VH-VL binders against q9h9l3. Designs and how they scored, part 121

Target 1, 176 residues: q9h9l3
Amino acid sequence: PRKMVAIDCEMVGTGPKGHVSSLARCSIVNYNGDVLYDEYILPPCHIVDYRTRWSGIRKQHMVNATPFKIARGQILKILTGKIVVGHAIHNDFKALQYFHPKSLTRDTSHIPPLNRKADCPENATMSLKHLTKKLLNRDIQVGKSGHSSVEDAQATMELYKLVEVEWEEHLARNPP

## First folded at step 7 (VH-VL)

Design v61 (framework fv_fezakinumab)
Fold by ESMFold2-Fast, scan of step 7:
Structure v61 (fold): chain C 176 residues (1-176), chain A 123 residues (1-123), chain B 111 residues (1-111)
Amino acid sequence: as target 1 above (176 residues)
Amino acid sequence: QVQLVQSGAEVKKPGASVKVSCKASGYTFTSYYMHWVRQAPGQGLEWVGWINPYSGDEFYAQKFRGRVTMTRDTSISTAYMELSRLRSDDTAVYYCARSGTYYYDSGSRFDPWGRGTLVTVSS
Amino acid sequence: QAVLTQPPSVSGAPGQRVTISCTGSSSDIGAGYDVHWYQQLPGTAPKLLIYDNSNRPSGVPDRFSGSKSGTSASLAITGLQAEDEADYYCQSYDSSLEGWVFGGGTQLTVL
């Protein structure tokens, strides 16, 4: 079958009042949680708001960051043709300016069986932190120094693996 | 009503530049990508590129890189496409069309379309 | 040079069924990207007819339907009417080109 990867991106604020979300870090892991890609990425626009509380990005991370065009090319080469797992993944694809096929996309924020296992309403959007605590008994995104996109990508893959068999069977019968 | 209104027809000489406008109304201009698509007389549709009106980010088909520039003015909800170093085979109707900004959520379909701007390049 | 392949023309009589094919490759339709269809009446801009393989926008009659399989898609028109005489274009996204691609267009003639 097709190879599977998980992705998590961190965004900073650019544009007027820092309202535009621009890619500033991307982590990609394989099925076993091994890191395939993890780079700080320099947006093409001036950074207005580092959003450090959530992104973990600080000015020092930008010094040797990979320019957006180069990083995007590297990332897309990894994602193309693969099943890509993420949490609220539309935000990551938007920041990458990338259209990944719906049939090869898995969003752990919108998988009814996963919510059911966590004793949550099937169609509710649950945070990655909450699902990881309920189903894997792990605390992620601790403190206020920002999130680790590697940790988030690894947790996302592990969550998907809990429902992989039943969800892939569901998608085969009910294509998106 | 969601609507895209384009500027009027242009006649240009080879080597000149042309700038076509597309004024959006009836929706939040910055929430959707704006695409440009051209159609030579009697020929098919050819995608030129897109601009994200929110960020100003732009992306062009390989064929047009170095000759096309897309810009926008959010104060008047207007997108622009400028094509330089015009050749006779650039004669076409140029359409603007709206799409979502990410495939997963917004979709990749083009709707609505402007009525088109005829650009004629002749000597 | 169209990236997606369509027959240049198709014809049918009023009331009949016609099918228009759209053939792509492993980097577009074969990669799982959705197919959209546009109708272009003479002298007008293209209009969205079918989106995401098989969905109809409000106002499009159920005589129009779409399907997708492997690297190809098709548009079916049943109960042909004179008003259906138009050019039809398929569209998808191509990951190798990182852009939207169109078929060469099919001219439908209602006999």
Scores: ipSAE 0.282, ipTM 0.753, lowest interface PAE 3.1, mean pLDDT 90

Design v62 (framework fv_fezakinumab)
Fold by ESMFold2-Fast, scan of step 7:
Structure v62 (fold): chain C 176 residues (1-176), chain A 123 residues (1-123), chain B 111 residues (1-111)
Amino acid sequence: as target 1 above (176 residues)
Amino acid sequence: QVQLVQSGAEVKKPGASVKVSCKASGYTFTSYYMHWVRQAPGQGLEWVGWINPYSGGTFYAQKFRGRVTMTRDTSISTAYMELSRLRSDDTAVYYCARSGTYYYDSGSRFDPWGRGTLVTVSS
Amino acid sequence: QAVLTQPPSVSGAPGQRVTISCTGSSSDIGAGYDVHWYQQLPGTAPKLLIYDNSNRPSGVPDRFSGSKSGTSASLAITGLQAEDEADYYCQSYDSSLEGWVFGGGTQLTVL
């Protein structure tokens, strides 16, 4: 048996026209929803677009943020060898420049039983906000001042726990 | 239909630089990562690094850091690998190969491969 | 120098079964990273044969199969044919090196 954590990252826009997503905050919670890591992270490249409406990142958060190289080392020590749960998690791993084993990755945006429980088409990619409202009767990502990556990571873990037994059995029979 | 076409063979002196090209066709160039892998005569495969054609971001194997530079030109769907300060033991066939861009698909498969570019370094 | 260990050669007669091993460590295969296999015919570029441990691309016969357990992976070839004579390479990702790693290659000879 492996330990399980959930992750959610916030990204800001860097590079030409702010089109590159660079890590600016990371939150990691354990199986029970307790926070293991939550830090603002300073990208090595100039921030062109804070994407504040969604990320919640403002210039003030960068003043004492942990440099990317140091934050990445801390985060990877937590993730290594664990089952990692996320929503559209490939974006988080890309921002971390980290390749996590596919067999230890759980993406709540691509679990057909979870969509089925929410009365959604099994092949659709549903937002974290929609699944959390339908299945947990909880509103997340409210307002226009940005999302809480802690809140999102906690919701993601709770969503996964709804289908954990069924999905782990499926993966054991049908390894990715 | 998906194809990677590499530049022709090169002969270089020790200390010189070489720049190999890989022209992609049959798919959206910016939607896949491009890897470079080399193979010395009679030897095995050795990974050099990758480039994200969308952002221009790169990551190189530790052995090649400081000597390799990967770039791309999106207007002609072409990736480049430049290796500087060449040594005789850099003599190898250099391949480009495509992979997916999802980081959780770790160990992502390389498909297709270019036919390879022979680089010979001799005095 | 190869990070993953393969036998340098293997041989079999037509119709027989051969198995090629690929041994890693706790930072690559043992960490759960997927294993891919490539076939390299003489004078050609490598071609994807098996991906994500046991999946076959379109056009690859089911005589080729892959498996993974612990720190090791295996490629099995049943019903061996003359056209299978080639070099075979395993590949995975190594977290300590932060890069893709290959086996040293196995030369298959069909007797």
Scores: ipSAE 0.409, ipTM 0.807, lowest interface PAE 3.5, mean pLDDT 90

Design v63 (framework fv_fezakinumab)
Fold by ESMFold2-Fast, scan of step 7:
Structure v63 (fold): chain C 176 residues (1-176), chain A 123 residues (1-123), chain B 111 residues (1-111)
Amino acid sequence: as target 1 above (176 residues)
Amino acid sequence: QVQLVQSGAEVKKPGASVKVSCKASGYTFTSYYMHWVRQAPGQGLEWVGWINPYSGDTYYAQKFRGRVTMTRDTSISTAYMELSRLRSDDTAVYYCARSGTYYYDSGSRFDPWGRGTLVTVSS
Amino acid sequence: QAVLTQPPSVSGAPGQRVTISCTGSSSDIGAGYDVHWYQQLPGTAPKLLIYDNSNRPSGVPDRFSGSKSGTSASLAITGLQAEDEADYYCQSYDSSLEGWVFGGGTQLTVL
């Protein structure tokens, strides 16, 4: 296949009342699930809400975190020219302040055949946890200490592989 | 009824600064990027930069860095572009235009556009 | 000045077909970014004519169509009318500049 990576990002709350989602961790894996990038990232704005229950980010992770501008450059260098797989990936791209081409983007929350395999409505946006449990018989995002973006990126790539042939053929016939 | 209403024409002397406003209505101001594009008389369109009204984050084309500042006021759904150290070649119509943040949000196309604000820098 | 290349002018008679090209590079159109087209009538702001390569907004007649292939895009106008006399701009996103880029514009004259 063409060069393909999967991405998952963790965000913390910045801005008024912590309502702005700012990038605080990014994990990128290759087609086989090997880690290409996994860094904690320091937002340029004051962190109001670590959202630790979901992000897994704690104040200690910010001590050696890569500043946003530098991390963004590193991440974009990896993503450029590749097919990028993610789950609800628009949130990751917003946090990166990055516009990836639609033709090279694969969002596992918006792939009708994937939902069909999981016995879910084709145009519903199902959670990564639900699809992974239904289709891969694996539990991810377990416990109360936050999610692993590496685990999530790996699961996302494996989910995409289940429909890759069918979906790539669909996209060739119906370019986005 | 989505619309962008810009401030009126300005005449400035070289070295001055100008601040143009763009008031949005008919949609959720913080859900879309706001862009600024200029057009010198008889010339083409030139992208200046964008602001994310939700976060206040900005990104400027390299040509304008150090001279342009984009801000917004969410309480009145208004975006601003301030250009400093004006030169005669900054004479142009300055447009604001809306874009989405990704394909979920009207994509990267610019729609609608404001009517434009003519900024004339006298020599 | 312009990052995307358009012919500076094109002309045709009423009822004829014209095509306006837009040529980019591997960092914009060639990278897979969508191409949008804007029509600018004299003295007015640009108006979205075609978006995401080939889609028409409500109110744009089907005699306007867009296409994209490789590093280039094209706007086709069939059944030319006097009211089509305007400047036409293509637009895309450039990953190396991390910004929106426009073509230099094409002035359409209806003879």
Scores: ipSAE 0.563, ipTM 0.855, lowest interface PAE 2.2, mean pLDDT 91

Design v64 (framework fv_fezakinumab)
Fold by ESMFold2-Fast, scan of step 7:
Structure v64 (fold): chain C 176 residues (1-176), chain A 123 residues (1-123), chain B 111 residues (1-111)
Amino acid sequence: as target 1 above (176 residues)
Amino acid sequence: QVQLVQSGAEVKKPGASVKVSCKASGYTFTSYYMHWVRQAPGQGLEWVGWINPYSGDTWYAQKFRGRVTMTRDTSISTAYMELSRLRSDDTAVYYCARSGTYYYDSGSRFDPWGRGTLVTVSS
Amino acid sequence: QAVLTQPPSVSGAPGQRVTISCTGSSSDIGAGYDVHWYQQLPGTAPKLLIYDNSNRPSGVPDRFSGSKSGTSASLAITGLQAEDEADYYCQSYDSSLEGWVFGGGTQLTVL
């Protein structure tokens, strides 16, 4: 009965040698894949490495980007009380500096039945790109201009839907 | 094995600052958050804040913002908590404690804990 | 004042069962955040006793168990022993405060 959303974030490198991942874009979609949120976000710290090949973030995107504190408030209003689906979602929550309840979190990189459907070892961490190609016959993250967080969030929701009934029943019997 | 060793007891006057250290060993210092929790004599546990030793990022409980500063030195696997403008009601045992860095999993539990550092604020 | 509510004390005789409650709100336990329990023996640092609502760390006997329902959690201790005399604290995360919160603590006396 709880509403469900999927999230994907893009991070840039800040701090010494760009080692720290700071939020630079966030996309949130509803159960049907409709976009609820998609904004470029300005980190409070100096950007050392845009990580453009993966993030798709460039200096131009920062010009009118929403400041981190404001964006975070908007995002948390959407996520609070909902089941949140993501791929390696702990990285997204870390970038948001947000603690979401484990019982309301679904990580498509750690769902054994999903790997089983993809003919992959159940305990392996498979990329979103691989699972989407294998199970949905769709190519995402194509080209060299970076990823689309909207596309990734939509793919993540669709992947979860493939195992939703089975996994929700498993979680009801084996609470996290 | 995994161990957190804290600095010794401190006696300070009101208005002074105190800096407590917590030296970690037996694990990768930058792979876990370090929390600070205090306990006034005969009272309960109160969370002060955390530091991410990898990035240096900090998060403080509202009550302590503007008076507490958390830092770390990765070369010696040591975390620090400095509390300024001390009052008599800051008298407490200050503990460091480790947690996981994930924002959704059971890594949020505090284990292990340091043995505590008694800070006495008196005139 | 603690954010999570625990009774200040509880008592029982050796061999008996006691239960310690921990009551939160819609922003912490009610929001689905896990509850952890810590045992503090006199003069010592707290020690993790139960994590993620009902799990025991290595070395914690089966006499200790945890549960969570709605906005509350409970720690049950069966077969009480003298060495169980300690303060017990529940802990969770509160989304409105954006921080970890503790119960006020419960002093267990074994009569």
Scores: ipSAE 0.521, ipTM 0.839, lowest interface PAE 2.2, mean pLDDT 91

Design v65 (framework fv_fezakinumab)
Fold by ESMFold2-Fast, scan of step 7:
Structure v65 (fold): chain C 176 residues (1-176), chain A 123 residues (1-123), chain B 111 residues (1-111)
Amino acid sequence: as target 1 above (176 residues)
Amino acid sequence: QVQLVQSGAEVKKPGASVKVSCKASGYTFTSYYMHWVRQAPGQGLEWVGWINPYSGDTEYAQKFRGRVTMTRDTSISTAYMELSRLRSDDTAVYYCARSGTYYYDSGSRFDPWGRGTLVTVSS
Amino acid sequence: QAVLTQPPSVSGAPGQRVTISCTGSSSDIGAGYDVHWYQQLPGTAPKLLIYDNSNRPSGVPDRFSGSKSGTSASLAITGLQAEDEADYYCQSYDSSLEGWVFGGGTQLTVL
């Protein structure tokens, strides 16, 4: 399939001592980087730790946020049947409580050619910030006020496009 | 060595409840999902549900919702499946089995499996 | 009733090849979800035989192989041996049910 989207989610801490990661924002972009979805999401459990330094989520964002069950339904309608690109994407799928087919999943934290282009060990897990700086000469996740999931999703799609042809060929010959 | 050890066989009357245990060893208990799968005599495998031992979150197959409860005790690395309001057609071997939380981390395959617990429901 | 369809039985002679099919729908195998295969010897728990469509766990001989295409998957066993007599189950995930699903099982008889 040609249809491809990129996703990035922000999580907040719920449960005992805020150790459980719950979905609080999701952004999805198309192949060209246009935003298809970007909503703040209200977890079903009490938020103990907003993790604002990383998530960018504050209490004000929760006032009119979309309830988790409704947001999840909207997101899954966008992801179903598409190639989904993400960085350490298993964390996003876990927060969504969603099992996406491996054959339609692309994780930029586990693509050896991407690491090779960035002069990094092929089997290491490199951060999105590092790969984006090395390969796109762009600084993302700047400052202390949290990350933009839109910016992260856009960067992730652009990174994948750098290796798309060779990686799709590799996957066709070596199915996951 | 990774292994799952299940409790012994149970005989119950219709309407009773049964609680089966599955003790894990040889790995980090909270890093993998625990599944329950049953097999009636001479029949195929049927998925009952799973529990995330880290959070305690559970998901059950639609057929068992309202009758099954899955729990765990992290201090002894043990998962439990309790099935209530037993019927004669609940007679089956009940297996626990480990999976990764998502295919990306560890794979969604079931490995290892416990040896099974026979639950017989008869009057 | 099982969600995935397998033939109830297959048979072959020692040294022969058999293939066991597993047919799903657009919400499971057809949606791209991986297929796993389990071998169950009489009186024992199922054992993982093939995972993620075609991969073998350590200790599984290469005469067992798996494939997937469209809404179906297949398990192939070459060089049949008497010890291969067992029930074989395919497994996948179904997005409509949001759960794991199994085939009805195939009993292999080595004649």
Scores: ipSAE 0.420, ipTM 0.797, lowest interface PAE 2.5, mean pLDDT 90

Design v66 (framework fv_fezakinumab)
Fold by ESMFold2-Fast, scan of step 7:
Structure v66 (fold): chain C 176 residues (1-176), chain A 123 residues (1-123), chain B 111 residues (1-111)
Amino acid sequence: as target 1 above (176 residues)
Amino acid sequence: QVQLVQSGAEVKKPGASVKVSCKASGYTFTSYYMHWVRQAPGQGLEWVGWINPYSGDTDYAQKFRGRVTMTRDTSISTAYMELSRLRSDDTAVYYCARSGTYYYDSGSRFDPWGRGTLVTVSS
Amino acid sequence: QAVLTQPPSVSGAPGQRVTISCTGSSSDIGAGYDVHWYQQLPGTAPKLLIYDNSNRPSGVPDRFSGSKSGTSASLAITGLQAEDEADYYCQSYDSSLEGWVFGGGTQLTVL
């Protein structure tokens, strides 16, 4: 079988009024939830808004952070040729400036069987926090100090594993 | 209307540098990648590299690393490609072309294309 | 040399069907990357003809279609017309090269 990883990124605000999302942390875990990559990343543009309540990023994390271009190379080396699982994963790929193949991408915010298991409308976009609480009975993204991208990547992989057999069979019959 | 307008033809001697421009209009310049693709006379298309106009980040095909530099000026929505230490086999039409910044935003397809700039390298 | 393989030429008579192949490897088309097709009329810049394997931009007639299977893609042109005489290029992304790659191009002649 083709290897599988899960990814979650944290973004900070750059550009006018901090409205542009720039990569500031990336976490990648393997199928079992072991961390393969977890680094703070220095954006090439001036950070206007750390978005700390959500990102967990503070100015101190940027002091020895890996420059974007170097981090991107490391991350892409891990993702290439693998099935990549994420939640609203288009945001992560946009921040990475990366085009991962659709056939190897699994977005847990757009898997109808997963929503069905959570008693949610099949075509609705549900938050990672909601799906994790409903299906795994676990609270993530708690408190006011920001999210953990490691915790989010691990939860995302566990959510995908709940529908993996069914969804892979669906994709084999209905290739993207 | 989305347009990419390129600078005019150039004739250079071996060892010189050339800088080609591509002025964008009709869209938000910083929301799309700009690519450079060349085509030698009677030959096929060859990707040179890309620039993210928002950040100034670039990446180049391995063949051109060390000789090509891509820049932009956001105040005039213009991208530039400078190729140094020119060789006779650099003679080609150089195109700029736009792509999306990730798979769900116009994707990896190149659209539109500039009309091309002929660069001739001869003694 | 081009990374993706296309036949150098194909020909057909008006009204006929022609197919242009594009063969890649496990690091590009075989890795699942989408294939795009461009039409280049003599003396002009390439124009997007098909994107994401089988989608047509606004203004491209439905007699042009694309498909992808395994490590290969195909462009089909039905109801061939004189104005279809052009060079056709396939394009994808290659993960080992970390960049965009093109086919060598196929010259279509309408007899």
Scores: ipSAE 0.313, ipTM 0.772, lowest interface PAE 4.0, mean pLDDT 90

Design v67 (framework fv_fezakinumab)
Fold by ESMFold2-Fast, scan of step 7:
Structure v67 (fold): chain C 176 residues (1-176), chain A 123 residues (1-123), chain B 111 residues (1-111)
Amino acid sequence: as target 1 above (176 residues)
Amino acid sequence: QVQLVQSGAEVKKPGASVKVSCKASGYTFTSYYMHWVRQAPGQGLEWVGWINPYSGDTFYAQKFRGRVTMTRDTSISTAYMELSRLRSDDTAVYYCARSGTYYYDSGSRFDPWGRGTLVTVSS
Amino acid sequence: QAVLTQPPSVSGAPGQRVTISCTGSSSDIGAGYDVHWYQQLPGTAPKLLIYDNSNRPSGVPDRFSGSKSGTSASLAITGLQAEDEADYYCQSYDYSLEGWVFGGGTQLTVL
């Protein structure tokens, strides 16, 4: 009976040469793909590189964005106690400066049965775009104006649903 | 060989500051978080805070906010913990310890640990 | 004071079994955060003994095992040996405190 959500975050570059990834947008969807949260987030440090090609973030989005500390509180309130699904989700948790329990975390970039269904090596890290095209016959992250974190979160949940029964049984027998 | 080497013992008067160092080797210094944990004589372990060596971001336990500052120098793979306005009850062995960044094999567990630095605060 | 509760001491004879409890709350162990255990021999730094509830690092014998249920965890030591005399600490993460928390420690005496 434990609730499940999917998350996808967009990060911008801060710090020396823009090498630090700072949270700039977060989208959270429920099991059915309905949006629970979607906000632009203002990093506490100066943005050096918007990484717009991938993040979709532009200076205009930052003008009235939710400050990091406030956004973080809202996001953690949604994630706490739930199974959280994401793709390469450690990057999202790192940007949130948040430790989510490993037993309640599902990373679609590290689920061997999912790669097997896509005819990919079980231990390879495949992109969300590739897995979604191969398994759901759907094109995401189209164009050069940045990704939609809502679209990515929805696709991630749908991918997890393809292996949910098998993977939950595996985790019950082989706790992480 | 992963190793954390800490600075030597310090004796300080009440009201002074102390700065303890922790030099890392055998791994990529910026890929792991560094924690500080203290242990008063005959007492248990108490978490002080952490630093992300890559970004310089820090987080401190509420008890130490306003008195502790954590920094690092990536050019020499060294982390520092400075505790100010010392009291006699700050007498403790101060350890540095490595953890992963949320999702790596080292996860939230602390491994390895430095050998500790004894800080004695007495008048 | 310690956030996680452990008994201050436990004792057993060589070859016997002992268990050390670690009790938390809804914001740490009860929230699903993993429990790790550390062994501290006299005069030394703590050493990781058990991680992620029940996993052993390389070099830790099978005599040591961990488990977790609800808001509590336990460390079991079977076939007690004199070399097991040490302090044992549990550790988890607490989301309300936004930090790592330790138990008060348990001193194991092998009689």
Scores: ipSAE 0.469, ipTM 0.798, lowest interface PAE 2.4, mean pLDDT 90

Design v68 (framework fv_fezakinumab)
Fold by ESMFold2-Fast, scan of step 7:
Structure v68 (fold): chain C 176 residues (1-176), chain A 123 residues (1-123), chain B 111 residues (1-111)
Amino acid sequence: as target 1 above (176 residues)
Amino acid sequence: QVQLVQSGAEVKKPGASVKVSCKASGYTFTSYYMHWVRQAPGQGLEWVGWINPYSGDTFYAQKFRGRVTMTRDTSISTAYMELSRLRSDDTAVYYCARSGTYYYDSGSRFDPWGRGTLVTVSS
Amino acid sequence: QAVLTQPPSVSGAPGQRVTISCTGSSSDIGAGYDVHWYQQLPGTAPKLLIYDNSNRPSGVPDRFSGSKSGTSASLAITGLQAEDEADYYCQSYDDSLEGWVFGGGTQLTVL
């Protein structure tokens, strides 16, 4: 069986008026939810907007952060050849400046059976917070200081496991 | 066999726009970034920008912002670069080039390259 | 002009060794970004010659080699041959410009 990991990234605003989303933290967990990687990452561009309300990133986190080039190399070594689970994972891959093979990618924001279990329209894009509350009866992304990418990656893996058998069967018959 | 096939040469007047195409084959179009690079006659290579065919996101070199637009059509694996308000100093061969799965990373080498499209801007 | 600095020309006789330098700054090569090299034969598109500082694509002879140190990179060509006559470009990423940057190019003359 091919190994599976879940990823969640936090981004800060760089570029003109902070409109570019740059990687500032990445968390990766294994199938059982154990942390394989969790580092603050220093973008190669000046940070204009920490987006702290959502990212949880503050200036002090950047002091000992791993430079982007180094962090990216470490992250890609973990992701390569594995099934990667994420929520709205295209944003994480964009921040990593990386294309993971579609056949090995699982996006919990675009799995119709998962939405169906949550009593949501199958093709709607539901937030990780909503799906986690409905299906796992757990509140994530609570509080005033931003999100935990470890918590989000763990929730994402648990959500995928609810539909894994059904969805892998579907993908085997309908390859992406 | 991985191949990038570009549209033919164009002659334009100052102030006009030109749209160059680059058709990809032999690989998954949405798995690689597409870059545009130009080379004026007898001059060096100048990076114009990139498009992510998967998302449609683009990023342009500062010199070209406001004049260049990059798009793609995934149904025919084709990328486009449109340059507007042409000047005589825009006369150049315009290349498309594929980079690996990383657009920002230093490991994002340009391979392959299209054969180039000569754009001549003259009165 | 060009962001990375290369000598405009270099020359050598058949069988000799030549080196082409590529000098950057703290925001590109000095920041740790890899250097790639391209060969452009007259009238053709550039072709990848060296990637990630020192790696050769399939089909590139081992007489071509690359190295990187500090803010600079070098392309070395040993056993110089007539077919090596071309323009050579270095390339890296610059994080202050948020984009790819090229050297000005070096014209290699053989014979």
Scores: ipSAE 0.006, ipTM 0.497, lowest interface PAE 12.8, mean pLDDT 87

